# Designs tried in a protein design chat: VH-VL binders against Probable complex I intermediate-associated protein 30. Part 28

Target 1, 227 residues: Probable complex I intermediate-associated protein 30, of Arabidopsis thaliana (Mouse-ear cress) (q9lqi7)
Amino acid sequence: MSRFRSLLQASVNATKKALTWNVEEWVPPAEKHIFKFHSKEDLKKWHLYSDSEYGGLSSASLEIPDKGDGSDCTGVFSGNLSVDLSEGSKWNISRSGFCGMRSKKFDGFIDLDGYDAIALRIRGDGRCYISTIYTENWVNSPGQSEDNSWQAFVFAPKDSWYTAKIPLARYLPTWRGNVIDVEMEMNPGRVLGMSLSVNAEGGAVGAKSGAGDFRVEIDWIKALRLP
Short names: E, the ipSAE of ESMFold2; O, the ipSAE of OpenDDE; V2, 0.75 times the mean of E and O plus 0.25 times the DockQ between their complexes.

## First folded at step 15 (VH-VL; framework fv_ifinatamab)

Design k3 (from j1 with light chain S30N Y93H; at its last look DockQ between E and O 0.33; V2 from the best seeds 0.00; counts 0 for: pae E 2.6 > 2)
Fold by OpenDDE, look of step 15:
Structure k3 (fold): chain C 227 residues (1-227), chain A 123 residues (1-123), chain B 106 residues (1-106)
Amino acid sequence: as target 1 above (227 residues)
Amino acid sequence: QVQLVQSGAEVKKPGSSVKVSCKASGYTFDHYYMHWVRQAPGQGLEWMGYINPWSGGTKYNEKFKGRVTITADESTSTAYMELSSLRSEDTAVYYCARDLYYDWGTYPAFDVWGQGTLVTVSS
Amino acid sequence: EIVLTQSPATLSLSPGERATLSCRASSSVNYMHWYQQKPGQAPRPLIYEASNRFTGIPARFSGSGSGTDFTLTISSLEPEDFAVYYCQQYSSHPLTFGQGTKVEIK
C-alpha cells in the first residue's frame, strides 16, 4: 500500500512545479521616458502647427533658449494666439487662436501597456493646455489602420515647475478636436505619437484664457505606473 | 500655391493593377489627410479611402473589398492609390483631395483637389 | 452608409433666375458640404458645414439646413454657374456624395 502513495505524491509535486510557470509577469518599469526637451535633436522630433494653416494668425515656436546661467536647458513651446483672421483665407473659420506641437511618428509604436498615466514636467504661464495621444485602432477597424485621438487638459501653473500627471483614463476620444460619444477604448500598446496644444477658448475654470502670448517650458514627458 | 498634381492617364487590362500618384505642394503634407475619390464616366463621385501621411493610417471604403491600397511618401509629399484586380467598371477619373487634420478647429471638407487621372480598363 | 438624395436631378433655368437645390440624407448629418463640378474639371468646393462659403465663392451662393435636409441656393444664376452640384457628408464612413443636380441653361 505504501509504494502507490509515494508515486501519486511525486506526480502531484511535479505537476505543481510545472504549473508554477513563474510567468515572471514582465512588470514594466515604474517610469518610461517618452520625450526629452534638452537638445536641438530632441526638438527635431516635433512639428509645429497653428490656425495659420487655415486662415488664422496664431504662431508658435519650439526652442531651447540659452539661459546663460549654466542651468539645464529645457524646451520652450511659445507663441501668440490670435483670434483674428488673415485676409484671403480660404476658410471663413469661426474658431481661431490655436497652436500646437505634434511629435513625429514613432518608429513603430510606443507601448504604454501597464502604465496608468502620462506625466509632463512643465513650467507654464497659467494656461490650460491640451495633451493628445494618437493611437492605432485596429480593434474597431479590422484590416484598417485608423488613427484615434485622445485628449486631456493639462494645467500649467505660472512660473513654477510642476509635474502634471494625467491618468490615461482621463483621456477622452476626440474627432477633429471634439469629444465624441463612442464606445471606444484606448489601445495604449499602439501609441503613434503625442501632441501638446493650446487655444484661446481655454480649458479649465480659473486658468488664463483668451488671445495673446502663451509660453510653456517642458522638461520631459513620461509614462507612469501609479502605485 | 497649394496644388495637387496627379499622374497621367492609364490604360489597363482587366485583372491588372494601377497605381496613381498625387504630388502635393504649397503646404505641409502630413498635416492633411489625403483622400481618393473616383468618378465613372457620366456618374457621380465615389469615396475610396484616405491616408494620414503622418501616421500612415488608412481607412477604406469596404465596397472595394481590399482591392485599394493607399500609401504616402512624406519625403516626396506624394500620395499613391493602387487599385488591383481591375474591372471594366473601374474605368473612371480618379481624384486625390486633401482634408485638414488637426485636433482642434478643423473642417472636414475637401478644399483642394487634384486634376484627376483617367484610368481606362479595357480588353 | 448614409445615402444622400439630391433633387431635382436636372434644373433648367435662365440666367438671372434663382436656383434651389435640395439634398436629403437618410440619417442625420453634422457635416454637409457642397461642391461644384464643370465638365472635364475636378470638383470645386463651394460650401462647408451646410452654410459657410469658401473664400472666393460669390455671395449669390448660400447654403442652409440641418439634420437630414440641406439646401444650396443660387440667388441669381450667372452663366458660369451652369454645372453639376454635389452634396457630400462627412459625418460617418464611408463618406458619401449625392448623385448630383445638373443646373443647365433653359
Scores: ipSAE 0.836, ipTM 0.892, lowest interface PAE 0.8, mean pLDDT 91
Fold by ESMFold2, look of step 15:
Order: structure tokens, then sequence, then C-alpha cells
Structure k3 (fold): chain C 227 residues (1-227), chain A 123 residues (1-123), chain B 106 residues (1-106)
């Protein structure tokens, strides 16, 4: 079976090499807008979720607040993380203490080949958030249509606008709540959607964690080609 | 209330195909994977595959050698399982089951099951 | 493919007795679940991730184990507990179930 995995990896590597060669003559812009958070129409591209779907008590919202006299319009992802469960919850299991927003699946895909990082312009609460990229991974599973997800932490400094730049290489592959073998490479050429989430358990050392309120303002999400 | 309601029993001849439906209600359909599991009379449970209704992505048990096709229609909140080239050994009750896994905060497990659809393959 | 072997195949006991059901995996499993099934019904979820009860499952049901060896225990059987019990792994594809342990009235 190690030889089978080696053959699959060699096939994927050869395909990626051929694709990068064919793209090498085309230079993409230094940055590419993926999402804006400037209007209610922009926010319709997102679905909210939380542990309340499983009997938990966390709550979330995504809104464009009326800031008044011509200040920036930005999306606000906010709510409360609770580790408690509803007494009425019977059949549905739940791990409590999480909220998130996931984009609708793109019509087709977004091609981020030629870019090195995802950038999020945010003003947060000192918590770490989780950025997720969903990809179509046809090369890794010929003849099967599989989902792949890739995740990275995003620190959201308290009260200051910050551009978080997350190299694509930092995104780790995940399956069913587990990080899997790092030898797999993301193929950024077929991105299906993205999400941003927050969890009461866990986070980077030094970041705010635990139950309680969360709030992050989001201006935009872009792909960058780093110098 | 979260509920999965499946189509009715079917009787089929060997070599034909069957398509079983599973209509979901009480939750956001494309937030959860849908699995199909079958059970032959007097036998245990056998996993057939799943679909992610959000992406359309699927995974199949290779035991079926490409005979299984799982689809979903978000507009009707309905998942489908089609089994082709039926054999007498395919006589079973076919279940759909919702995968609870959605995010890092949940565990992957089947929390809601359909009532089952008996498919009988007989000469 | 991870093969799950349950033992015993049949467990004949009286109400009030303690039932101990075993599930052994052919390789290590980090997600092991247990289901109960009564005749004519879909499986009922009992235990997830080896030891956690689903909401509404009575405290007499408990699970334990890790790696390759897992146990479902019913501390004092009630008449409603006579059924078939399946273990199921969710660690690698294909997802697999044990063959079942039937708990029946002696």
Amino acid sequence: as target 1 above (227 residues)
Amino acid sequence: QVQLVQSGAEVKKPGSSVKVSCKASGYTFDHYYMHWVRQAPGQGLEWMGYINPWSGGTKYNEKFKGRVTITADESTSTAYMELSSLRSEDTAVYYCARDLYYDWGTYPAFDVWGQGTLVTVSS
Amino acid sequence: EIVLTQSPATLSLSPGERATLSCRASSSVNYMHWYQQKPGQAPRPLIYEASNRFTGIPARFSGSGSGTDFTLTISSLEPEDFAVYYCQQYSSHPLTFGQGTKVEIK
C-alpha cells in the first residue's frame, strides 16, 4: 500500500508540474478580491452556523451596521460562545462552544493558482479564528468527487485594523475533525468556497479563548502574490 | 423536528436499477453530509457512501465497483441513491442517515436515520 | 479497510443483569460509535467517540476503550434493552460496522 500512495503522489506531482508550466506565461494581478463585506448583498453570500443547530446555546450574527456619517461600511461577525446545552435537546448530539460563517459554494470555482497567501482585513477582539478553504481535489482522487478542506488559525488583534496574511502553505488538510498527512498539497486552482469560524476551546498561545462574546469586523478577503 | 422520510418499497429484477429518495426536513439541508447504509435480511449494516449536499462531493464504498450513484437536490432537500446492475444479494433495507459533523466543534456520527426502504431483487 | 469483530454474537441474559459487549478493530480507531437496533426499526445512536452518550441515552449505557479494543456496558438490563447492538468506526474509509451482538432474553 505504500507503493500505491507513492504512485498517487507521483501522479499528482506530475500533473501540478504540468499545470504550473502552462500557467507560467500568465502573470496574475498582485492581489485578487474574493469577498467584500460592504453591503447586505455582499453578506448574502454567507450562511451562519453555530452549535445551536446541535442543542448548544451559542449565537452568531453577520451584519452591516449603520455607522452613520460616511464611515466605512464593514461586515461584523459577532455573537456569544457558550459551552452550555439546551435542556430541550434530546436526539441531536452537540459539541458546544462554536460559531462560524461559510460561503455559499461558488458558481464553479475560484482559481488561486499563482497566488501565495490569503489576506483578511479585520478588526477583532483578541481571539483566534479559523480560516477554512474548500477545494475540489479531482487530481488526488481520479474518478471520485471528493471534498477537501484546509484550515489555518487567524489572530484578530483587539480594536486595531489588521491585515492577516496567511500563506497557502500554512493551511493544513483536515478530514472529519482531524489534521491529515501533510504530504498532500492543496491545489488552489479549484477553490469551491471558504469559511471563518471561532471555537471556545483552543486557540493560539496568548490569544483570548473560552466562552463569552466574540466580535470581528471584516473589510475584505483577498488572495495575494507575495514579493 | 429533524426528519428523514424515504421512498417506498420496491421489487426489482436482476440487472435493473433502483433509485431511493430521502427527503429531509427540519434543518438546513446543505449543512450536513448524507450517508447511505444498507442491511440485508438477517445481516448487519453496510456503509455505501455519502454526499456533501453543499459541494456535490461524494465518496463510495469500493465494494460496489461503481454501481452506486448518490445525488442531492438542495431545492427539494432530497438525497438520492441509485444502485445499478442489481443482484439478488442487493436485497436489503436501504437507509439514509445524517452525518452530524459540520465543524471542528462536532463529532462525525449518524444522529438521524430514515425509516428504511426495502428493495427486493427477485427473478 | 478496518474490520470490526464483535463478541459475543449472542448474549442471553435476564432483566437486571449486566451486559458487556466487545468490539475489536483490526487497526487503531479514533472514532468508535455504538448503535442499538430493534426489529423493524432504524438504528438508534447510543454512544459516540467510544464513551460519550448521545443526549437522552440512559446512564445505564456506558462505553469505554481506545485503540483497537472497545466495550459497551449495560449496567442493569431493562426489558427495552433487548436488541442488536452494532459498533461502527468513523476513522477511515470505507466506514464499517461490526457484525452485531444480539442481546436476548434468557
Scores: ipSAE 0.472, ipTM 0.734, lowest interface PAE 2.6, mean pLDDT 83
ESMFold2 (binder alone), look of step 15: mean pLDDT 92; pTM 0.946

Design k4 (from j1 with heavy chain L100I, light chain M32L H33A; at its last look DockQ between E and O 0.45; V2 from the best seeds 0.00; counts 0 for: pae E 2.7 > 2)
Fold by OpenDDE, look of step 15:
Parts: sequence; C-alpha cells; structure tokens
Structure k4 (fold): chain C 227 residues (1-227), chain A 123 residues (1-123), chain B 106 residues (1-106)
Amino acid sequence: as target 1 above (227 residues)
Amino acid sequence: QVQLVQSGAEVKKPGSSVKVSCKASGYTFDHYYMHWVRQAPGQGLEWMGYINPWSGGTKYNEKFKGRVTITADESTSTAYMELSSLRSEDTAVYYCARDIYYDWGTYPAFDVWGQGTLVTVSS
Amino acid sequence: EIVLTQSPATLSLSPGERATLSCRASSSVSYLAWYQQKPGQAPRPLIYEASNRFTGIPARFSGSGSGTDFTLTISSLEPEDFAVYYCQQYSSYPLTFGQGTKVEIK
C-alpha cells in the first residue's frame, strides 16, 4: 500500500514545477516609439481633417519644411482656424474652427500596457492642442468591436521645444469630441490610433485661443513608463 | 456630390445569406460611420448596426446578433452588410446611411442615404 | 431600448394648414432627428438635434422639444409635404425610430 502513495506525490510535485512558467514579466522598455515625423513616409501615416468637410473654412497641412540649415527635419502641423462658414454651405454646423490629423489604422493594435503616459516632443505656438487615443472597447460591448475615444489637452509652448507628458489617467472618455460622464476605463492594450487636433475655442487658461493661424512642430510621439 | 449607391435587388431562399453593398462617393469614406437600416414592407425603420470604416469597429443591434456582419473596404469606399440565416421576416428594403461623425462640432444624424436594396426571402 | 412614440398615427390636412407632429420618448433623449419619407424613396433628413434644419430644408419645417417630448411643425403644408415622418434618437443604443406619422391630404 505504501508504494502507490509515493508515486502520486512525485507526480504532483513535478506538475507544480512545470507550471512555474517563469512568466518573465516582460517589462516593457521605459520608452516605446509610436510615431516619428522625420520623413515624407512618416507623414503618409497621417490624414488631415477640418471643418471644411462641413462647410467651414479652416485649413490644415502636415509638412516637413526644407530648413536648408542642416537642422533635423521635423513635421509641421499648421493651418488656419476660421469660425466662419462658406456661403451656400450644405451643412448647418453649429461649431466651426477646428483642424486635426489622425493616424491611419494600425495593422493590429498598439499595446500601451505597462506604460503610464504619452509623450510628445513639440514646438508650438502657445495654443492648447487635443491629443486623442482611440481604443477598441470589447469590455462594454462583448462580441462587438466598438471604438472608444479618449482626449487630453496638451499645451504647446511658443518657439521652444518641449516634451509634453500626458499621463494615460488624464485622458477622458469622449463621444464625438465631447467628454462623457461614464464609468469606463481605457484599454491601453488595444490602441487603434491617435490624433492631434486644435480648435478656436481653446483649452487651458492663458493659452492662445481664437480664430487664426496655428502651428506646431512635432518630432516624435512615444509611450513612457514613469518612474 | 455625396452619394451612396447600393447593389441591386436580391431574391433569396430561407436559410441562405445575402450580402448588400453600398458604394460611397464625393467624400472621405473613413471620416464617417456607415449605418444600416431596414424597412419591412409597409412598416417603420429598424436600425441594424454601423461600422467605422477607419478602424473597422462595429456595433450591432442585439436583435441581429450572430446574423449580421458589417464590413468596409476603404480601397473601394464600399460598405457591406451580410445577413445570414434568412427568414421570411427579413424581407425588407435595406438602406445604408452615412452618419455625420466627426471629433468636433458634429451632430448625430443620418444625412445621406442609399437608394435602398430590396431583399425578398421566399421559399 | 428607448421607445419613441409618434402621434397622431395619421394626420389629414389640407394644403396651407399647419401640421403638428409629436414624438415622445420612453426616457430622456439628447439627440433627436426627424426624417421625411415618400413612397418608394429613401428617408430624407429634415431636422437634427431636435431643432436644427438641414441645409435645403424649407423654413416652414421647424423642430422643438427636449427631454422626452419633441415636436415637428410644418407651418403651412405644401403639396410635396404629404409623406410619412419619422423621429429618431441617437442618445443610446440600439438606435431607434418612431413608428411614423402619415401626413395625408384631406
């Protein structure tokens, strides 16, 4: 009777050792590069939009200027915000004066799990811009691939390179550009894309706002793990 | 001019599937949601679901869960609605409709409609 | 789901008369649209956000209301206005339509 008990205990101990999956906790690198703005090819990853699609008069461009001074080439998101509407517009929009750029759809997802913030290296015009993260919402809509949008303000100081760090926790859930009061958490593991936009209504107190020209240079966008 | 042009009428047997197409023109296809709405003969309008052509994200009316699949092809600016396990009650005109979705200053409504596609399910 | 109840089911009027159509929601609605549909045609958008006319919609069409009670008014009916009218909510999923009000010639 004694020999059978010893074999069962040996099998249980062997199975316990095998399930120590050394889940080497894949610690993501401290920084993850998401976007660069150093070449025309980098810019092809983005699409522009403005209120002109609805009869507004705002315009935007995304270009790499030829500086001729041998300095590092960066992308420039610039244009004009107009609160006016075109004559004979087919659209009765209640709000005008906005432009944006949105990334093309990723092949898969950007995984931001393990990261704490989005960082943008930018040189701005003193305006506040809006950073948007788009994520797949499978939690609230099981079996459906509904998209969520999350927005945060980013201040772009005038004429100085600045690394803006936006904690993921500062992104607010939005619907059609409006913050919504919902109990929802971001799924950072399933990022579909990102956008950067600007509007004439402004953002933070003290920032440049209103109709007129806007300009922001962008070097890169990264995800950061904060110490 | 902004237009949505749908595929032609279909006659199907019960238990089969139908796939209706909606070709968009005159606007940036991936900036707007595409919805599908059906209307049975002499009845009202019933929302089926939508797709975000940019992300491929979809939302469906639970009433059609498991039977409806909405897809989009950006290269051809065409949205598709496939309905499986067809029943006689699925006989209807099916419409695609553009949602004027944008990140700022937009309003929720269907501003442009396709001409409709009649799907007849008969034994 | 939000149920939209339109009344009356049928409205019989003469050209030049005022038409008042009601849409009542089972719960509060933030976004309401109105559509016109003629026989054999796709719905045509009339009003968005309860009170805003789409471009090209005649001034005789007006929308009002908030919360659960909404109204479409046609100030003076034209011959081309005889059709079925639907309200639609975009506040919660699933999106829903009213059952429609038929405006017919008396």
Scores: ipSAE 0.824, ipTM 0.890, lowest interface PAE 0.8, mean pLDDT 91
Fold by ESMFold2, look of step 15:
Structure k4 (fold): chain C 227 residues (1-227), chain A 123 residues (1-123), chain B 106 residues (1-106)
Amino acid sequence: as target 1 above (227 residues)
Amino acid sequence: QVQLVQSGAEVKKPGSSVKVSCKASGYTFDHYYMHWVRQAPGQGLEWMGYINPWSGGTKYNEKFKGRVTITADESTSTAYMELSSLRSEDTAVYYCARDIYYDWGTYPAFDVWGQGTLVTVSS
Amino acid sequence: EIVLTQSPATLSLSPGERATLSCRASSSVSYLAWYQQKPGQAPRPLIYEASNRFTGIPARFSGSGSGTDFTLTISSLEPEDFAVYYCQQYSSYPLTFGQGTKVEIK
């Protein structure tokens, strides 16, 4: 069913392109920019969140450092992860201490049909981050619709620029931060938005984890079509 | 100061519709699902559905079979629940309640509730 | 749909006594909350994720259990604790509530 839906989407897109006669041929570019982090205007497309919205003490910022050379640097997502033990350990420590940035609401969809992977160009702190893709679930009953979220770990090596390439197929369906056992594929033609987040639990053995500061520079997020 | 303030009580005739509002303040509106729950006089609580104000995505309890429409206006931080084809058994107090939907963290269920809106359906 | 069955329907107790309220789910749930409700008021959140108290909830309230069997315990009833208590699962849609346990003064 996933292969059939993908083939139908590609066929429809190719037919519309040819019928409009706006372009010479249908082949998606090998790369498609989704987000850039090179100017304050770019950063306005994102808003920050953290556990502080429900009583936690984590903090986050997203900014472009300006040290007087007059050029835009890359966006820096940084802050502090706090595991709050006040008030009798209100938080489940295995699931608290988190910060994130999510793309702001916009009209329409990000169309990634024909692409196989998300690429993020980052310079990090040795932590694992979480990349989330939000899609519309277009196979729903009449009169009802719901969102889907899909998550993958992103390792951000310390102090070195790195291009993380995450196949779309490695994004797992999630609900409330938990992987759910559902056999389905993401609809890449109906992406509602994306987020990048980090939590004190971490993601893998060997990566930095726990409470404390976090910092990752982000150059861009792209979709890739693999050979 | 997190708060949900609902519109006032309504008296309706069978077959009509009602639209209840829920104004949110003190938090970022599109970071939370907004749910609607009703309670008939002397009865328990019944979940009706939710909206994700960020995406506009909704989910409804099938027991209402398309009679419920939940919407949100991000610019005013207000959610709405409309119940159509009213029947006498729809007489109830209708509550809005917020629910966190972040992909990580602890989930305190419905941590903030509106004050409730009594809807009376009488012939 | 997950059905939550609360027992007993009514507990008649005196201040200072221990109240034990049961909530049984028709299938396993990971997320369960408890609410207190007094007449004319919205439900008051007590417990989330089966065992965690909401901020400001007195220590006499405690929750326990997992899977299909959950318990709310009030270790020593105060006069303000006489109310109806609901359990609620938020593990899967539709979200559902138990039918309530009324804790009333003997």
Scores: ipSAE 0.496, ipTM 0.751, lowest interface PAE 2.7, mean pLDDT 83
ESMFold2 (binder alone), look of step 15: mean pLDDT 91; pTM 0.939

Design k5 (from j3 with heavy chain L100F; at its last look DockQ between E and O 0.61; V2 from the best seeds 0.68)
Fold by OpenDDE, look of step 15:
Structure k5 (fold): chain C 227 residues (1-227), chain A 123 residues (1-123), chain B 106 residues (1-106)
Amino acid sequence: as target 1 above (227 residues)
Amino acid sequence: QVQLVQSGAEVKKPGSSVKVSCKASGYTFDHYYMHWVRQAPGQGLEWMGYINPWSGGTKYNEKFKGRVTITADESTSTAYMELSSLRSEDTAVYYCARDFYYDWGTYPAFDVWGQGTLVTVSS
Amino acid sequence: EIVLTQSPATLSLSPGERATLSCRASSSVSYMHWYQQKPGQAPRPLIYEASNRFTGIPARFSGSGSGTDFTLTISSLEPEDFAVYYCQQYSSTPLTFGQGTKVEIK
C-alpha cells in the first residue's frame, strides 16, 4: 500500500512545478523614451499643420535654434495664431487660429502598456497646449483598423522648464478635436503617433489665450510608470 | 490646384478583381482621409469606406466587408481601392473623395472628388 | 445605419422659381451635407453642416435644419441649377446618402 502513495505525491509535485510558469512579469522600464528634440533628424519625424490648409492664416515652425551659448539644443515649436481668414477660402470656417505638429507614423506601434502617464519636458509661453495620442482600436471596432484620437491639455509655464506629466487616464476620446461621449477604451499597446497643438480659444483658466505668437521648447517626450 | 485624378475605365469578368487608383495633388496627402463612393448607373451614391493615409487605418462599409481593400501610398500620394469577387451589380462609377482630418476645427465633408472610374462587370 | 429620405423624388420647376428640397433622417444627425450632381459629372459639394455654403456657391443656395429634418433651398433657379441633389450624413458609419432629388426644367 505504501509504494502507490509515494508515486502519486511525486506526480502532483512535478505538475505543481510545471505550472509555475515563471510569468516573469515583464515589468517595463520605469520610463520609456518616445521622442527627442535634439537634432534635425529628430525634427524630421514631425510634420506641421495649421488652419492655413483650409483658409486660416496661422503659421507654425519647428526648429532647433542655434543658441550660440553652448547650451543643449532643444526643439522649438513656434508660430502665430490668427483668427482671421484668407480671402477666397474654400470653407466658411467658423473656427480659426490653430497650429499643430504631428509625428510620423511609427514603424509598427509604440507599446505603452504598463505605463501610466505621458511626460513632456517643455519650456513654454504660458499657453495651454493639447497633447494628442493616436491609437489603433480594434477592440471597439472589430475587423476595422480604425484610428482613435485621445486628447489632454498641457500647460506650458512661461520661461521655465517644466516636466508635464499627463496620466493616460486623463486623455479623453475625441473626434476631430471634439470630446465625444462614447464608451471607448484606449489601447495603449497600439500607439500610432502623437501630436502637440495649440489654438487661440485657449485651455485652462489663467493660461495665456487668444490670437498672437506662441512658442514652446521641447526637450523630450516619455512614457512613465508612476509609483 | 487641389485635384484627384483617377485611373481609366475597366471592364472585368465576374469573379475577378479590379483595382482603381486615385492620385492626389495640390495638398498634403496624409492630412486628409480618402473615401471611396460608388454609383451604379442611374442610381444614388453608396459609401464604401475610407483610409487615413497617415496611419493606414481603414474603415469599411460592412456591405463590402471581405471584398474591398483600400490602400494608400504616401510616396506617390495615391490611394487605391480594390474590389474582389466582382459581380454584375458592382458595375458602377467609382469615386474617390477627400475629407479633412485634423484634430481641431475641421468639417467632415467631401470637398474634392475624383472624376470617377467606370467599372463594368460583364460576362 | 442612418437612412436618409429625400423628397420630392422629382421637382419640376421653371427658371426663376423657388426650389425646396427636403431630407429626413431616420435618427438625429449632427453633420448633414448637400451635394449637386450633373449628368456625367462627379458630385459637387454645396452645403456643409446643414447651413454653410462652400466657397463659390451662389447665395441663392441655402441650407437649414437640425436633428432629423433638413432643407436645401434654391431661392431663384438658374438654368445651371437643374441637376440631382443629394443629402449626406457624416454622423455615424456607414456614411449614407439620400436617394437624391432631381430638379428638372418644367
Scores: ipSAE 0.834, ipTM 0.893, lowest interface PAE 0.7, mean pLDDT 91
Fold by ESMFold2, look of step 15:
Structure k5 (fold): chain C 227 residues (1-227), chain A 123 residues (1-123), chain B 106 residues (1-106)
Amino acid sequence: as target 1 above (227 residues)
Amino acid sequence: QVQLVQSGAEVKKPGSSVKVSCKASGYTFDHYYMHWVRQAPGQGLEWMGYINPWSGGTKYNEKFKGRVTITADESTSTAYMELSSLRSEDTAVYYCARDFYYDWGTYPAFDVWGQGTLVTVSS
Amino acid sequence: EIVLTQSPATLSLSPGERATLSCRASSSVSYMHWYQQKPGQAPRPLIYEASNRFTGIPARFSGSGSGTDFTLTISSLEPEDFAVYYCQQYSSTPLTFGQGTKVEIK
């Protein structure tokens, strides 16, 4: 009698645990932090690049302001876009100047399956920036490299903090900066890294464009599950 | 200045493997794809494959699939090409060559070449 | 795979003559690159994206063409232009080269 009641309680507890676990497994969290820009250690996850590697004269930096509000210190991606080339350049660059910041490759990958968008909390200069996601190849794209790039524009409103929410579906497949004409799906379960860049020639009607200074403050980058 | 320096000539027996190194200097190594191209005596250029040193991702010419392994070590700025199951037909000069990789605006062309590594395969 | 066919295989000309080298692709390519290779040396980049000279390449070298037909022209042949010339494309993998045109100076 006593033995029967003990077994019954153990069975009920196991069922309760299984149901609780299954509910949590079915719905991913609404947000997933990917990057923060609150300390110099956070910034060590990033490498800067610019057309200066290819004979251009653009410059970039990524810094945490030393005299900012301690509770409000954020990373600042800034620099100058130049359409000029250094004398003796080997290349005639096909586009005007550019700058960017690319993350170090993640240890392994980040799994964004179940999320709908990338969100960036930014305070910009009115320019349009380019968000890039790097992923492993899909099995249904055998002629592609081991990694793929996916790009979308990000408008950075002047002087106001703004949360840019970019649906994953808006990211287009690219190869060396050009949208490619292939049937390809992003592999959101195997994200290798990300970048944010800016080009003097712009990309969105109504945004600031052209050579000159650029500046965008970045608080964080997250993945979102949209309602 | 930008430079690619390859390991020295090799003499190998059929059925063995060879690993050629390519040491890069004067630029940010993981910002550029590295390709391998070979040239048999008296013949033209033949592309073997490439590596993206940032991701470790590779692509191989199907002719060599299964026999070629391309790797990179970012800490030493060195790329490697290993060719296995060597045959006498693999006797060639092997070149590493840099192309541009970035996510904006540059088309692949080989602007810097290594000096070449002669691999001789003799029975 | 895109096959690049260069013609002629050998071009024998005197100094001062115009050399015209052809490269024909088996299907349309976006751009063509050209290289010069002298005996015992690695290839030297000449022309990229069909018509743009690399820095330091003399003005006598020019490139033209689109689609499947591309041409490298040497307007007035100099003795140092004896070499093999290769065209190269990359629209997709595999990356391919032409078989080469040997330019001999008579």
Scores: ipSAE 0.568, ipTM 0.754, lowest interface PAE 1.7, mean pLDDT 83
ESMFold2 (binder alone), look of step 15: mean pLDDT 92; pTM 0.946

